# Ledger of designs, part 1: VH-VL binders against q60310

All scores and structures are predictions.

Target 1, 168 residues: q60310
Amino acid sequence: MLSKIERLILANQYKILKILENTSEYDEIIKILEEGYEIFYDEILGHIFDELPESEGQFVLDILSFYDIVVEPYKQKNPNDHEIINHPYSYFKGFDGNSETKYMAFVRFLIEDQKKFSFVAKYAKKTDNFNSHFPMLDKYRKMVELWESKYNKKYDLKREEILDILNA
Unless a header shows other numbers, all headers, positions and changes below count from the first letter of the chain; antibody chains are not in Kabat numbers.
F, E and O are the ipSAE of ESMFold2-Fast, ESMFold2 and OpenDDE, as the mean of both directions, binder to target and target to binder. V2 is 0.75 times the mean of E and O plus 0.25 times the DockQ between their complexes.
[cut] stands for letters that were removed.

## First folded at step 1 (VH-VL; framework fv_nivolumab)

Design n5
Fold by ESMFold2-Fast, scan of step 1:
Structure n5 (fold): chain C 168 residues (1-168), chain A 120 residues (1-120), chain B 107 residues (1-107)
Amino acid sequence: as target 1 above (168 residues)
Amino acid sequence: QVQLVESGGGVVQPGRSLRLDCKASGFTFSSYGMHWVRQAPGKGLEWVAVISYDGSNKYYADSVKGRFTISRDNSKNTLFLQMNSLRAEDTAVYYCARGRYSYGLYFDYWGQGTLVTVSS
Amino acid sequence: EIVLTQSPATLSLSPGERATLSCRASQSVSSYLAWYQQKPGQAPRLLIYDASNRATGIPARFSGSGSGTDFTLTISSLEPEDFAVYYCQQRSNYPLTFGQGTKVEIK
């Protein structure tokens, strides 16, 4: 819902842009805002996602960090550890593009736009650009919680400790 | 020219899940909001869900809130409806439809529909 | 939710006759009402949007009128292809809702 003050501010912004850009493209949006046609607010605000709370963003950073600094380096140093390499959760699978869309979008932003998590980034093709096609939130939350609470987020985990987290 | 093709329908038992796909062609898919509308056998039309052109905003009918998830992949010109915890009353032909936001939340193009039957 | 009530449930008419279909809203929808035609085994087709505007390619014999809570779809002279079920739909508020339909049948 938009307050009357928010609608006034937005309508005036579009009026300014209309003049500066010498266009009539904003006339309909201005009318929607001034008249208060709530059913069309999505057309105006559809570009703006709901916030991803700071705690949720940190959670995504944590699970990506776990794979990037713990799991992927371990696999590189231990190429014959087939139990870990073939584990169902041995690589970051992404988030579900259906039910976890904003988390998947954030991962794509971090990897594609910010160029972070270089070891995880190599799985883009394998994971359909980090679309897991199955909900992952509960699994990754258990993994992050265990890494944080039991292992203090250390990166030099032993084999058994990595398996403990992968099996969370 | 404009085409919407639904798939994924079938017979499913109560409590199970189904995913419906809608493949779009003949227009710039990423520029339009998309809807799912259903019709139970012999009954009228019921609006189910909408998703904005970029996927950032979604709204659902009360009967499906918490059970159905609408999503889209603009790179593949595909709209999805994930249907969880299916009930007998979800039995219907499911249509995907193109929305006209600038001219109203109306449906100017429809697919042919895909039948979902929820029964034991 | 806004409830749309269509009347009559069934209209039995002959080709060449005028058809008048009613749609009443439980609360004002301003002019934010559309009409759809559905033939057996087919998807609906948009006829009229925002109460009175014909969609692209819709013949002039179809016209819409009304505002607020009372709306009418008129087919000035029925052609054989016009015998179908007609639905009204409002976009004034979420959830979007349809009327229950009016069947226009021969005889």
Scores: ipSAE 0.000, ipTM 0.435, lowest interface PAE 21.7, mean pLDDT 88

